# Designs tried in a protein design chat: VHH binders against Probable cysteine protease atg4 (atg4). Part 24

Target 1, 320 residues: Probable cysteine protease atg4 (atg4), of Schizosaccharomyces pombe (q9p373)
Amino acid sequence: MELMARFLERYLHFAPTNTEPPGTLIWFLGHSYKIEDSQWPEKFLYDSFSLITITYRSGIEGLENMTSDTGWGCMIRSTQTLLANCLRICYPEKQLKEILALFADEPSAPFSIHQFVTMGKTLCDINPGQWFGPTTSCSCVARLSDQNPDVPLHVYVARNGNAIYRDQLSKVSFPVLLLIPTRLGIDSINESYYDQLLQVFEIRSFVGITGGRPRSAHYFYARQNQYFFYLDPHCTHFAHTTTQPASEETFHSATLRRVAIQDLDPCMIFGFLIRDEEEWHSFEANQKYFADIVQIFDSEPQPVETHDDFVLDENVEDHL
Below, E stands for the ipSAE of ESMFold2; O stands for the ipSAE of OpenDDE; V2 stands for 0.75 times the mean of E and O plus 0.25 times the DockQ between their complexes.

## First folded at step 11 (VHH)

Design s5 (from r3 with L108T; framework vhh_surovatamig_d1; at its last look DockQ between E and O 0.14; V2 from the best seeds 0.00; counts 0 for: pae E 5.5 > 2, placed apart)
Fold by OpenDDE, look of step 11:
Structure s5 (fold): chain B 320 residues (1-320), chain A 122 residues (1-122)
Amino acid sequence: as target 1 above (320 residues)
Amino acid sequence: EVQLVESGGGLVQPGGSLRLSCAASGFTFSSYAMSWVRQAPGKGLEWVAYISGSGGSTMYVDSVKGRFTISRDNAKKSLYLQMNSLRAEDTAVYYCARGYEDWFGEFTSDYRGQGTLVTVSS
């Protein structure tokens, strides 16, 4: 608690200057905060801090011939971050430690770095220690979820571009996490997608974006105008295991980070959590606001294979 | 040993005011965020107000905004809750707690006092 308090103080002290005018809104995973002055809303900072951030880890046992994912695991860790926060939203009654246990740095944890590495090899022939792309990450999450029915979350991945097919989704029980691996440009995001990209943050079911940085992956959870706030996985902490749990503070970020939309990498994963039929209908109704990012069809007309043709590199975060 | 001792509760009429106090001991008070939480009869624990270690940041549950003020005196190792314009629905046992409620609605606290009863009734 003392350390958490210090982190909150640090968060307040070291946050970037709010350069946006009063009256603007910060959208935080489908919720909003009103900016009243030049300061950040305290609740926004607090909530940002409370999010789970899963970062690089060292001292990992049983990970092939490696002991750390530093330098290659950023996409996996950012994806874990998205999934972890999704689970917290989906199951608020579950204790934080229960959620974190699913991502423990040990082979038996269902969403461990070990399981991702193994699944990456199996599904996509990615060698241990290599970077994951968005499609590979999504495929791994989906398969790992299927292999662990005790984790009550189904994962649906858009595999034919950015399309969701109703007939496939109808076969899935709620709750379901929709993952949409998308490329919104070549070197940068095409401006034609800007409004839709902004809009997804206003969707109630939105649970974040993974990727989004040049040759690197972050977890984006909020935006103010054209600034996007993110959690950075590139800090290495000691492994978290059942027998040697890492401190809770290692799963929180005490730094507020943002990047302008113009500086985002166009490769990213969009996540939406659908918990029941009503939420699905709401999602469908709102899909029109981001129809070029997520498409919905009744059925798959022809099988189309998507390829994970892009690899992320480890980069230093931009402190804007 | 960490101790939190609440005081100031009592019977008050609607529209009245009370000031709760909490005396802390056994830890570096200024290093910890503090909260007031309350439990109404037959209801669960509800987070009410938060204040950072330095006192520079405060937050409130919506139902008490504009009516309640949390403050602290780190030199005296004391936490306060000024409650104005009290309502019947504010009736509860109020606890001083070391901790805060996060985005997910989870209240993280490692220590809580024995509480002080606030009854708002005509």
Scores: ipSAE 0.192, ipTM 0.592, lowest interface PAE 1.8, mean pLDDT 89
Fold by ESMFold2, look of step 11:
Structure s5 (fold): chain B 320 residues (1-320), chain A 122 residues (1-122)
Amino acid sequence: as target 1 above (320 residues)
Amino acid sequence: EVQLVESGGGLVQPGGSLRLSCAASGFTFSSYAMSWVRQAPGKGLEWVAYISGSGGSTMYVDSVKGRFTISRDNAKKSLYLQMNSLRAEDTAVYYCARGYEDWFGEFTSDYRGQGTLVTVSS
């Protein structure tokens, strides 16, 4: 038993005071907590602090001419955070160190920053050190997950913007991680998305949002009214490797952070984990509450022939 | 304030028995899993036994299976450890610990008492 002597008392002293009245709900990855005494529910704090947070690292070897991702890697780190927490949900029997090893800062680790950088160059022609946008991040996760048979997770990246196709999904085995890279506005989130964005956090399959701009990407896991709680990758720790593992404390946040909806960047990746048929049917039944963020269709549209093809050219109508 | 107060430790010969008690206050006892952990002289903390909030699920470290029994009385807000067939290797300070299951199902201890000493010696 690895966690019996863990003590979280010091984290309770660093949680900011709740500003919302008794009776308001906090939605955490599809689960709710009620504010009873104007204090944060203790379970919400412990659950928040249990999430894996992957941040910038220094002393990284084998990353071209770079030894750190400080200043350019926050989308990669926030995406790693989403994936790591998703894998913790999929494989609860695995020890935390086993999950963290998949994200070690070395070329051999399947979800290392090295693998993201290499895949970003291969799939999207993104040079090392350049910004990873939502589409690049999703493509990389999907390909890297396909290459890792030891911890199977099928990643389905939305097609044609935000579309999920039933016939394509039926051909893969659970668990499936749905990733929807999208933009909910021009400079900020368009108010027409507000209600749908709030509804997404109430969905049992929801595993978070990775979103932001260069040097300002985060992982969002909970909301309270129009405030969104996030994990911050913008702290630099020494590299985590198999021969020199980083302290586990560097993979957890000790501080509760939130941001108002008006200050959110509209560039987002929505993550939904579907582990079995029942979770799929529940997700499908609730999609109507965020229909502009995720769409579900039976099959992908196919190109159709115009009627001016060779069938019409079989006839001589005038002089031909 | 959360308080956990252990009692029932003492000196016992190998093969003997002891019953440890833990009185809990300052929280809704039945809502939390509970554990016994121990610290042998010169060693770190080691988990011994676990019991769910309802009392319906228990777990033990292999070295005490068949010899120790964890139980709880939610009405009295009390946790117990019946220790039989004691061995010299069981000598330790025993702590009552409040367990917390995180989002991923991992157990974390957030509070423990001052401990009660168990010495098994001929």
Scores: ipSAE 0.090, ipTM 0.521, lowest interface PAE 5.5, mean pLDDT 83
ESMFold2 (binder alone), look of step 11: mean pLDDT 83; pTM 0.835

Design s6 (from n1 with T50D; framework vhh_7ubx_2; at its last look DockQ between E and O 0.16; V2 from the best seeds 0.00; counts 0 for: pae E 13.4 > 2, unsure alone 64.4 < 65, grease 24.7 > 24.2, SAP .69 > .668, placed apart)
Fold by ESMFold2, look of step 11:
Structure s6 (fold): chain B 320 residues (1-320), chain A 121 residues (1-121)
Amino acid sequence: as target 1 above (320 residues)
Amino acid sequence: QVQLVESGGGLVQPGGSLRLSCAASGFTFSSYAMTWVRQAPGKGPEWIADISSGGSTMYDDSTKGRFTISRDNAKNTLYLQMTSLKPEDTALYYCATGYEDWFGELLSDYRGPGTQVTVSS
């Protein structure tokens, strides 16, 4: 509480000014704030600074011959950030420290970097210390979440690119986190996706985007017109463990960071939290506004059979 | 227990008017921003208007000038005055809380069952 008030006071004295006209809306994970003047709305700042930010750590024990994820862990940390903030919504009765303990930098924590690298090796054959891509991150989150009995959350990773299948979702219990890893362009976001990307931030179920390439992954949580606000994992703090907890300050950003849509990396994971059937119907009804980012179908196409076919070389007989 | 109950919908001719009401109970109504949302058949929810606890209002561009949101904090009631109604305004209209933070408060996602507005000849 006192930490957020301190952050707010510090930021208001040193922050960049709002550059958009009065009356412009800021969309923060499906919620809106109206700009009344040239200053940032105080509630927007408070909500932004209250988000959990999980960053690089040093002094990590039990990570084979490594003691830090600096330089290779930013996708993992951005994905942890998305998941941590999602869990705060799912389980508002849990205290912040209880959520942060799930992400401690030790093997016993269910969403630790240790668990991610172990799962990445198991599921995707990624060795410890190699960069963790968006698809690998989604798969790891899904499996790690299924293994955590104390904070149940089903993670559905889109199939065949960006497809969600109704018959598969009908078989799982809420809450469900939908993760859609997709690419919205080659080197930058294709302009044909601009309007759809803006619409995603207006969706009530939206819980953020993790995206980027090696050493450039971030967590995006808000937008104002063509500017996107993000949390930056590229800061190294000492490891957070149950015996030596890191300061709470290391899990928050007291700075607004934003980037223009033209400068966004096109590699993204979209997150949507569906807590009950009513939220599913709302998400489904809004999907038309971002139909090229998320596709919904009744059932998944079946694969074709593969046979062990071979043909004897006909030229062999002619050589004799 | 939080309750929001809408009323005042019905069948109306194009160009007509309706006044919707939302009766609130089970929480301190005067402390929270309130929202009107509509959902047309086969379409997703559409935000219409917000009103802050202090009476400041904001409107979607499609209804600006035709719809007026208001509240009576003494009666715990939210209103939507609708004029110049069009067939495109046909929808289920419901009231909800607005301006909740990312982590949610107890009143997050609270909405009423809605009242049907049908605009046709």
Scores: ipSAE 0.000, ipTM 0.160, lowest interface PAE 13.4, mean pLDDT 80
Fold by OpenDDE, look of step 11:
Structure s6 (fold): chain B 320 residues (1-320), chain A 121 residues (1-121)
Amino acid sequence: as target 1 above (320 residues)
Amino acid sequence: QVQLVESGGGLVQPGGSLRLSCAASGFTFSSYAMTWVRQAPGKGPEWIADISSGGSTMYDDSTKGRFTISRDNAKNTLYLQMTSLKPEDTALYYCATGYEDWFGELLSDYRGPGTQVTVSS
C-alpha cells in the first residue's frame, strides 16, 4: 500500500494538469475512464503504471561492439513495450518475470535487443547501432515470433497501403497480433485522419501505437480528446539478464506524459490483438471507423514490398 | 489487524436489487482506495468497481450504469448498490483495498471472505 502511494506521488509530481472538463473520457487501450473532476483518476494512474515500459539499457554484453542502445534503440524499445504488454494481455497467467525474461538483454532471449539488431541486419540490411523504422520493426517482430513457437503469438504485418488480407490471415491461428505500419502525413498528421486516429483508441483489440513523436519513438496507450498519453523509452537503465536481473521498477513508468495530436509524428505502428474469431468479427465490424488507417481485403493482388525505413533522431523530451 | 467483512448478499430474482456492505477495521479506511471484485464458479476474479480515497469512482463496463460504489468514511464502510441484476451477476463478491491493475492483478493486501450473490428466477 505504501508502495502504491509513492507511485501516485511520483505521477502527481510529473503529471500535466488535467485541462479537460469533467465528464470527458480517457480511453485506455479500448477501455474508458470517466473524469469526475479536474484530477486524474487514481485507477488510470495505477493502470498506466502497471504497463510494462522497456527502456534503453547500458552494460549490455554481446551486442557487437556496443554496450548500450542509448541514442538509437528507441523504436526497438517502444516496439518491445508494445509486444510485452500484448503478451501480458494474451497470457494473464504468466508471471511478469517470465514475460520480462523474453526481452532480457542477452543474445538468447527471443525478443532481446540482440535479436532485433541481428534480424534488422538480416531482413533489411540495417547495421548495428542504426535506427529502426516502423516497417523494419514490424518485420523483425514477425520473424522473431516465427522463430519462437514457444511464445504462442502470431504476428501479421499489414502491407500494400495498410492492408490486411483475409486469405492470409485465415492461415494463421489465434492469437494474432496485427501490426499496421503507417504514415498519416508528411510533417504532421493530416487532419483528415484525426477522427479515425481518435477512434482507434476505442477499439477493444487495440494494444497501442509505437512511434508517433518527431524523430523519436514512444508507446502510446491512452488518449483524452486530442491528447495522447505515452511511455518514453529514453531513460537508460542497467541491462536486465538472467544472471543479473534488473529491478522490476525499471520496467514501469511513474511519469504521466501526454502530447497533442498536432504534435504527433505521422509515422507510427498500430497494434491490434485478435484472440479468437469473435474478436476478429468485432474488429472487422469496427474497421469502418478507421478505414483509412486499416484496410481489409480478401486477397493480395500482387506481392509488393513496402519500405518506409527512416532514421529517427534522439530528441530531447518535451516536458509537457 | 486489518479486517474486511462483506454482507448483504443473498438470493434475488432477475431485475432485482441488492446492497452490499463491507465493514472495514484495523487501518485508516479513509486513506485508501477500495474495490469490489467478484468471482463466479469456474471463473477468475472479475473487477467491478473502485472508489478512490478522494471518492472518485470507476466501473467495469459490464456493471456500469447498474452498480454504484460508495463509501462512508465515518462508518468505515464500503457499499455496492446493485440494480437490474442478471443471472450472470451470480458470484461471490469481495471487498478489497486498492485497485485491480490493467492486467487483472489485484493490487491489494487485504480482502474479505466475500458475500454470495445469486440471481435466479
Scores: ipSAE 0.366, ipTM 0.733, lowest interface PAE 1.0, mean pLDDT 89
ESMFold2 (binder alone), look of step 11: mean pLDDT 79; pTM 0.788

## First folded at step 12 (VHH; framework vhh_surovatamig_d1)

Design t2 (from c1 with S31Y Y111H; at its last look DockQ between E and O 0.13; V2 from the best seeds 0.00; counts 0 for: pae E 3.7 > 2, grease 25.1 > 24.2, placed apart)
Fold by ESMFold2, look of step 12:
Structure t2 (fold): chain B 320 residues (1-320), chain A 122 residues (1-122)
Amino acid sequence: as target 1 above (320 residues)
Amino acid sequence: EVQLVESGGGLVQPGGSLRLSCAASGFTFSYYAMSWVRQAPGKGLEWVATISGSGGSTDYVDSVKGRFTISRDNAKKSLYLQMNSLRAEDTAVYYCARGYEDWFGESLFDHRGQGTLVTVSS
């Protein structure tokens, strides 16, 4: 196996002080690190740095009269971040550069900002430069992923609010990315959801949360107690294209960022990646710990009859 | 503190041989895959070879296969690179690097030495 030399010399430049006592767990995408002293565990920092971070870009060509998504693209970039990291998990044999090429800032790249903007207009009548909401983001990811035969991934967007239906999932092949767009409160997260939100980070299939409000969307990948670690798309780098690829460093954060649960926006997209039957059964077994966020049913309710059916059933009369 | 100290570089004629050594300290050597990486003048870092912690598995960049041999002595906490049939394009600073497996299972490097210069010139 040929490896590109990639040194972790770009250690995190800015990190908050770790104030939590020894023995506290950090939950990172369903896996944990135990803190044994007052410093951040080296493995947690390196794993955080290894996540793909997709941010604003400048010098973009072919995006109508725009050359940058600075100030309006953060939901798109955070959604790209979730998807890129999912694809990295699904296809570990693919080189990082192959995954990043799928997100190049050019119309031909299947998950480019160009494709998101076009799909947002087509599916939801959202003009370029307007904010993408959670439902629009999920719909775009699902359609764009269906169009990409080179890296198959079925995206299942929750139905009827937060419901997942077994009979619909049984008809598709793995891997499956479950996306649950939801709102956990009015202005902030309702405290009744706190425990469930914490439990979600402990689930092995968990691949993160994309969420926020206009100009303030992020990708959340880890938590420590009620602090949530996130990747920030609000940094602008020059466009990434196949003929002039951006440096790999522009796709990684060297800053550890966190926010308290009280400051989280309640608009969220929960992501769960299911790669095989064993992962599905594990997800099912744990769903009870976040039952108000995700529900699982055998089949979707359907209308039983129409007015015409009712009238026809009653028109037969045998009277003596 | 992790320390890696390379030695054995020098000037050699094309077709010649050199053996590089790396002394490791500050960590449990046998637990980590180890690599040699090199940086040619004016170029970026290039991976050369990797050996597993046990020494049972090796891998090489295509340009050095059959000419270079990576090895380790876990009792001495030492990594080696035997370089035969050297060519001008092998001229570089060679670094001993400790392997790290990131979240996605990608093999990366978290520490390196200061390097040893190999010059292949007639």
Scores: ipSAE 0.236, ipTM 0.644, lowest interface PAE 3.7, mean pLDDT 85
Fold by OpenDDE, look of step 12:
Structure t2 (fold): chain B 320 residues (1-320), chain A 122 residues (1-122)
Amino acid sequence: as target 1 above (320 residues)
Amino acid sequence: EVQLVESGGGLVQPGGSLRLSCAASGFTFSYYAMSWVRQAPGKGLEWVATISGSGGSTDYVDSVKGRFTISRDNAKKSLYLQMNSLRAEDTAVYYCARGYEDWFGESLFDHRGQGTLVTVSS
């Protein structure tokens, strides 16, 4: 605890300057903080620090012929980060240690890097050590969730142009994580999507964005105006296992990071957690504010093959 | 050794006010967020309020918002809880705790005092 406190102190001390005017709001996974002065609200910083960040790991056993996911695992790690935080939101009564165990760097963990690698090969013919795209990542999460019914979260992946079909969703019990793999431009986000992208952070069911960096994947959890805050998976820590648990510190970001909307990569996964029928109705009612990001239909008209043509380059360091 | 010692509890009438204090020792007080938690008779431990290490940020359980104020004096290594407009449902043993409830609602307390009893009754 003392170590964590010092870590947090360091985190707070090295936070970047808040350049936005007082009176602006920070949206944090559907919640808001009011900016009272030129400084960061400490609560926002504490809350940001409390988020789980799952990063690269070394010393991994049983991962094919590899011992680390450094350089190729950023999409997987960012997806794990989204899922881990989603689970914490959904089940606040569960201990952090219990949640982290699901993502342990060992083959038996339900959402381990091992399981992702195996599933990527099975579903999308991705070889171990290759980069994952958004669609592949979503498919893996969905399948891994299906294979682990003891994890009390269903996953629904949007298909056919970011579409959710009511008849399909009605067959799934709550809680449901909606994953929407999408591309909002070619080289950058099309300005026509800016307002919608900003709006998703204001949705109560919003649980973050994975991807969003050029040739790299991060977890985006908050925004202030056109700045998006993210967790970076590109720091390598020692493997976390049941027998050798990693320090809790390694699952928290030591730095507050943000990027401007203009600098975002258009390839992203949007996550929304729906816990009951009421939340679904709320989500559906608010869908109009981001209708180009998420579409809702009654039924699937024709099967459309989804392709994930995007490969991320994990060798690009984030200088922001 | 970490020590937390609460004081200021007592009997008050509904609508009354009370100020709790906690004296901390054995650690760098300003490095830690501090919290008040309470346990009503027959109920579990409930988080009440948290204040950041610097004192610049505070958080409250909804039921006490607008009525309770958490504060601290880092020079004196002291934590305070000003309780106004007290209600019968506020009756509990109040504990000073080192730590905070994170954004997910998980209680991250590693030390707690002996507590001080607050009774709100007509």
Scores: ipSAE 0.436, ipTM 0.734, lowest interface PAE 0.9, mean pLDDT 90
ESMFold2 (binder alone), look of step 12: mean pLDDT 85; pTM 0.859

Design t3 (from c1 with S31D; at its last look DockQ between E and O 0.01; V2 from the best seeds 0.00; counts 0 for: pae O 8.6 > 2, placed apart)
Fold by OpenDDE, look of step 12:
Structure t3 (fold): chain B 320 residues (1-320), chain A 122 residues (1-122)
Amino acid sequence: as target 1 above (320 residues)
Amino acid sequence: EVQLVESGGGLVQPGGSLRLSCAASGFTFSDYAMSWVRQAPGKGLEWVATISGSGGSTDYVDSVKGRFTISRDNAKKSLYLQMNSLRAEDTAVYYCARGYEDWFGESLFDYRGQGTLVTVSS
């Protein structure tokens, strides 16, 4: 308790200024916190800290000719972050260590950086150490999930841009993670999408956004008005393995970061967790509020190949 | 594009004072904590000081406490480091950085300037 209190104190000291008026809401993965004063809600800070953040790692063994994903792995790490937190939400009874084991920096881990690299090559002909785009990342997650049936989560990736097809989804058992790779503008988010983007954070099944930064990827988990809070993968920690586990602290961010909607990159992955039929109906009912982000149809009219239309500039990541 | 440009470095005698400046652009300056870090010859990067977005909170490495003052002008998008009672061991390239050192002592900086050299010598 004392440690956490000190943590919160530090958070308050160095966090961005809460310039929003009292009475505003912070939306946190479909839940809300009330701002009663100019301070950050304590629970919001606790919950933010409790989120899993998977960052760059060094000292990785068995990763082709590389030992680190620093400088190229931010989309993968942010995607891992989304998936990890999705699993945490879906299975709160699972121990953190168990979830983290799925993302261990070793080839055998189902969602390891190794597996992503291998799958990226297989599915999209991406060479090791090259950038992942949103579509590629989603495809990798879906395939890796399929290859690991012991992970109790199915993944459905929107096709033809941002379309979900009911007939395809009906063939998948719950729980299902919906991943929607999308581009909401060219250089920045088109203002026509602002309201829908804000609304997504209010959806109960929302489990975050990956991407959203120029030439880099973060995990966005909360918003207050037009400010979006995110976890940053661009710090390097030592590899986490089964035999040499990294400190748990390396999987948490003690930094509260936000960015204005105007400063977001338009390339993003939206994640929604559907755990049962009722949640699906709820999602479908609410889809009208973000219809340009996610579309729902009965069936796919024609097979269309989707390709990544975004390449991250990883050369800009290491400024220190 | 985020840019940080340091200035104000130079040669100063022990016990002297120097004021560093950093001009920021390409982001909402007031939304971010800012820091000074330094690298002495033959040494690694060391965190020196951090100031919150509003400027209401500051933190310092122990070795500079009472001697250095970090401040900011959000209207001018500028970060400052007033260095008093300078010592030889303060000799380093000083960098302006966006971010801060977190609770666990991890350096969480995403951008850094090119730096300005401070030399303290008799």
Scores: ipSAE 0.014, ipTM 0.257, lowest interface PAE 8.6, mean pLDDT 88
Fold by ESMFold2, look of step 12:
Structure t3 (fold): chain B 320 residues (1-320), chain A 122 residues (1-122)
Amino acid sequence: as target 1 above (320 residues)
Amino acid sequence: EVQLVESGGGLVQPGGSLRLSCAASGFTFSDYAMSWVRQAPGKGLEWVATISGSGGSTDYVDSVKGRFTISRDNAKKSLYLQMNSLRAEDTAVYYCARGYEDWFGESLFDYRGQGTLVTVSS
C-alpha cells in the first residue's frame, strides 16, 4: 500500500491540465464528479487508477508463430480490459490476482490471448497475428465466457447491428454483459451522435467502450464534456503467466489520458453490465437518451416468407 | 502536501498499555477515514483498525478486538490508538494511514506516515 501512495503522487505530477471550467462534471462509468477548481478530484484519479489495464505482452509462449501481440493485439487487449473490469464488479469477493489469472498469457487461461486467437480463427477465420475487429471481439468474448463456468457471466451481443431483443434476454440468467458493436460515422464521429454518446457515459450500467481502428484501439471509461478518458494497451510488458506472474503494476495505467471527441474513431463496442432485473428496468427506461446507438425490441423479426417480390410482411416487427 | 506524523511508541511489558497519536496536515482531515496499519519485523503490512471521517464507525482486526480502541479528534486533526493488554505479537512499527475505497469497493491507503515503533517484551 505504500506503492499505491507513491504511484498516485507520481500520477498527479504527470496528469494533464484540466482545461474545462469549474462546475464541469466528469462522468465515470455512470457516476459523476464535480470539478470545484482547476484540480482533478482525487477520487476521480483513484478510480481511474483502480481500473485494470491489459496491454501488449512479449515473451509469450504457445502463441503459434508469435511471441508477442505488439502491433496487432490492441483490440483484444482493450476487450480483455473491459471484461476484466466487468468481472471485478460482478465478483467483488475474488482477489485481484484471481481475476488477473483468468487473463494470463498462456493457453490454459480462459480469457488469454491464446484463447481469443484460437476462437477468432474458428468463429471468424481470422489468422493469428491479424487485426481483431469489433464483431470478432464480441463473438469471442461471448463464447469464451460461455466456456468458463467458474466465473459465470452471460454475454449478449447485439443482433442485426445494434438491436437487443427482450425475448432473447428473458432466457438468460443475470449477470448479463451487453456488447453493442456500433459505428457512429465514417472517418470520425458524426455530430448527430454527439449528445447520445455523452449520455451513454451517464448510464449507471455502463462499463465502457472499446473502440478504434487497426493499431489504435483503446478502452474508454469516462468523459468530461467532449473529452474522453481512456486506457492505452499500446505499451509492451513481459508476459503474465502462472509460473512467472507479472507485477501487478503492469495491469494499471501510469498516467491519465484523454482525447477530444473529434479525434475519436467512430468504430465502437459499447458495454453495459446488467446484474439484476432492477438494473435492466433502469437501462431500458434510459435507452431513449441514446436510441440511435442501442435499439431494444420485443422479438427478432422472423425471416420473410419467400415471395416473387421480396417484401417485408406487415406482421414483421420493425426495430422499435 | 499531505503529512502524517506518528508518535507514542516505545518499550512496554506484556499486559501494559500505550497510546499512539498521529498528527495530520495538508488535507481536510474530517473528510477521510483513517486507519492504523502495522508491520512486524520481516513481515508484510497488516491492517489494524479503521475509523470513519465523522468518528461514528470503527472496525478492528480480530486479533486486537477488545484490547485496542481507535479514536480521532477532528478539531485537532489527530488520530489515536489506545492499546491495552499488549502482547509480544503486537510488536511492530505502527503507521497512520489515510484511507479510501477504490471503485470496486476495496479499502486502500494513499498516504501513510513514517511510523512509530512499539516493542512488547518481558
Scores: ipSAE 0.114, ipTM 0.546, lowest interface PAE 5.2, mean pLDDT 84
ESMFold2 (binder alone), look of step 12: mean pLDDT 84; pTM 0.848

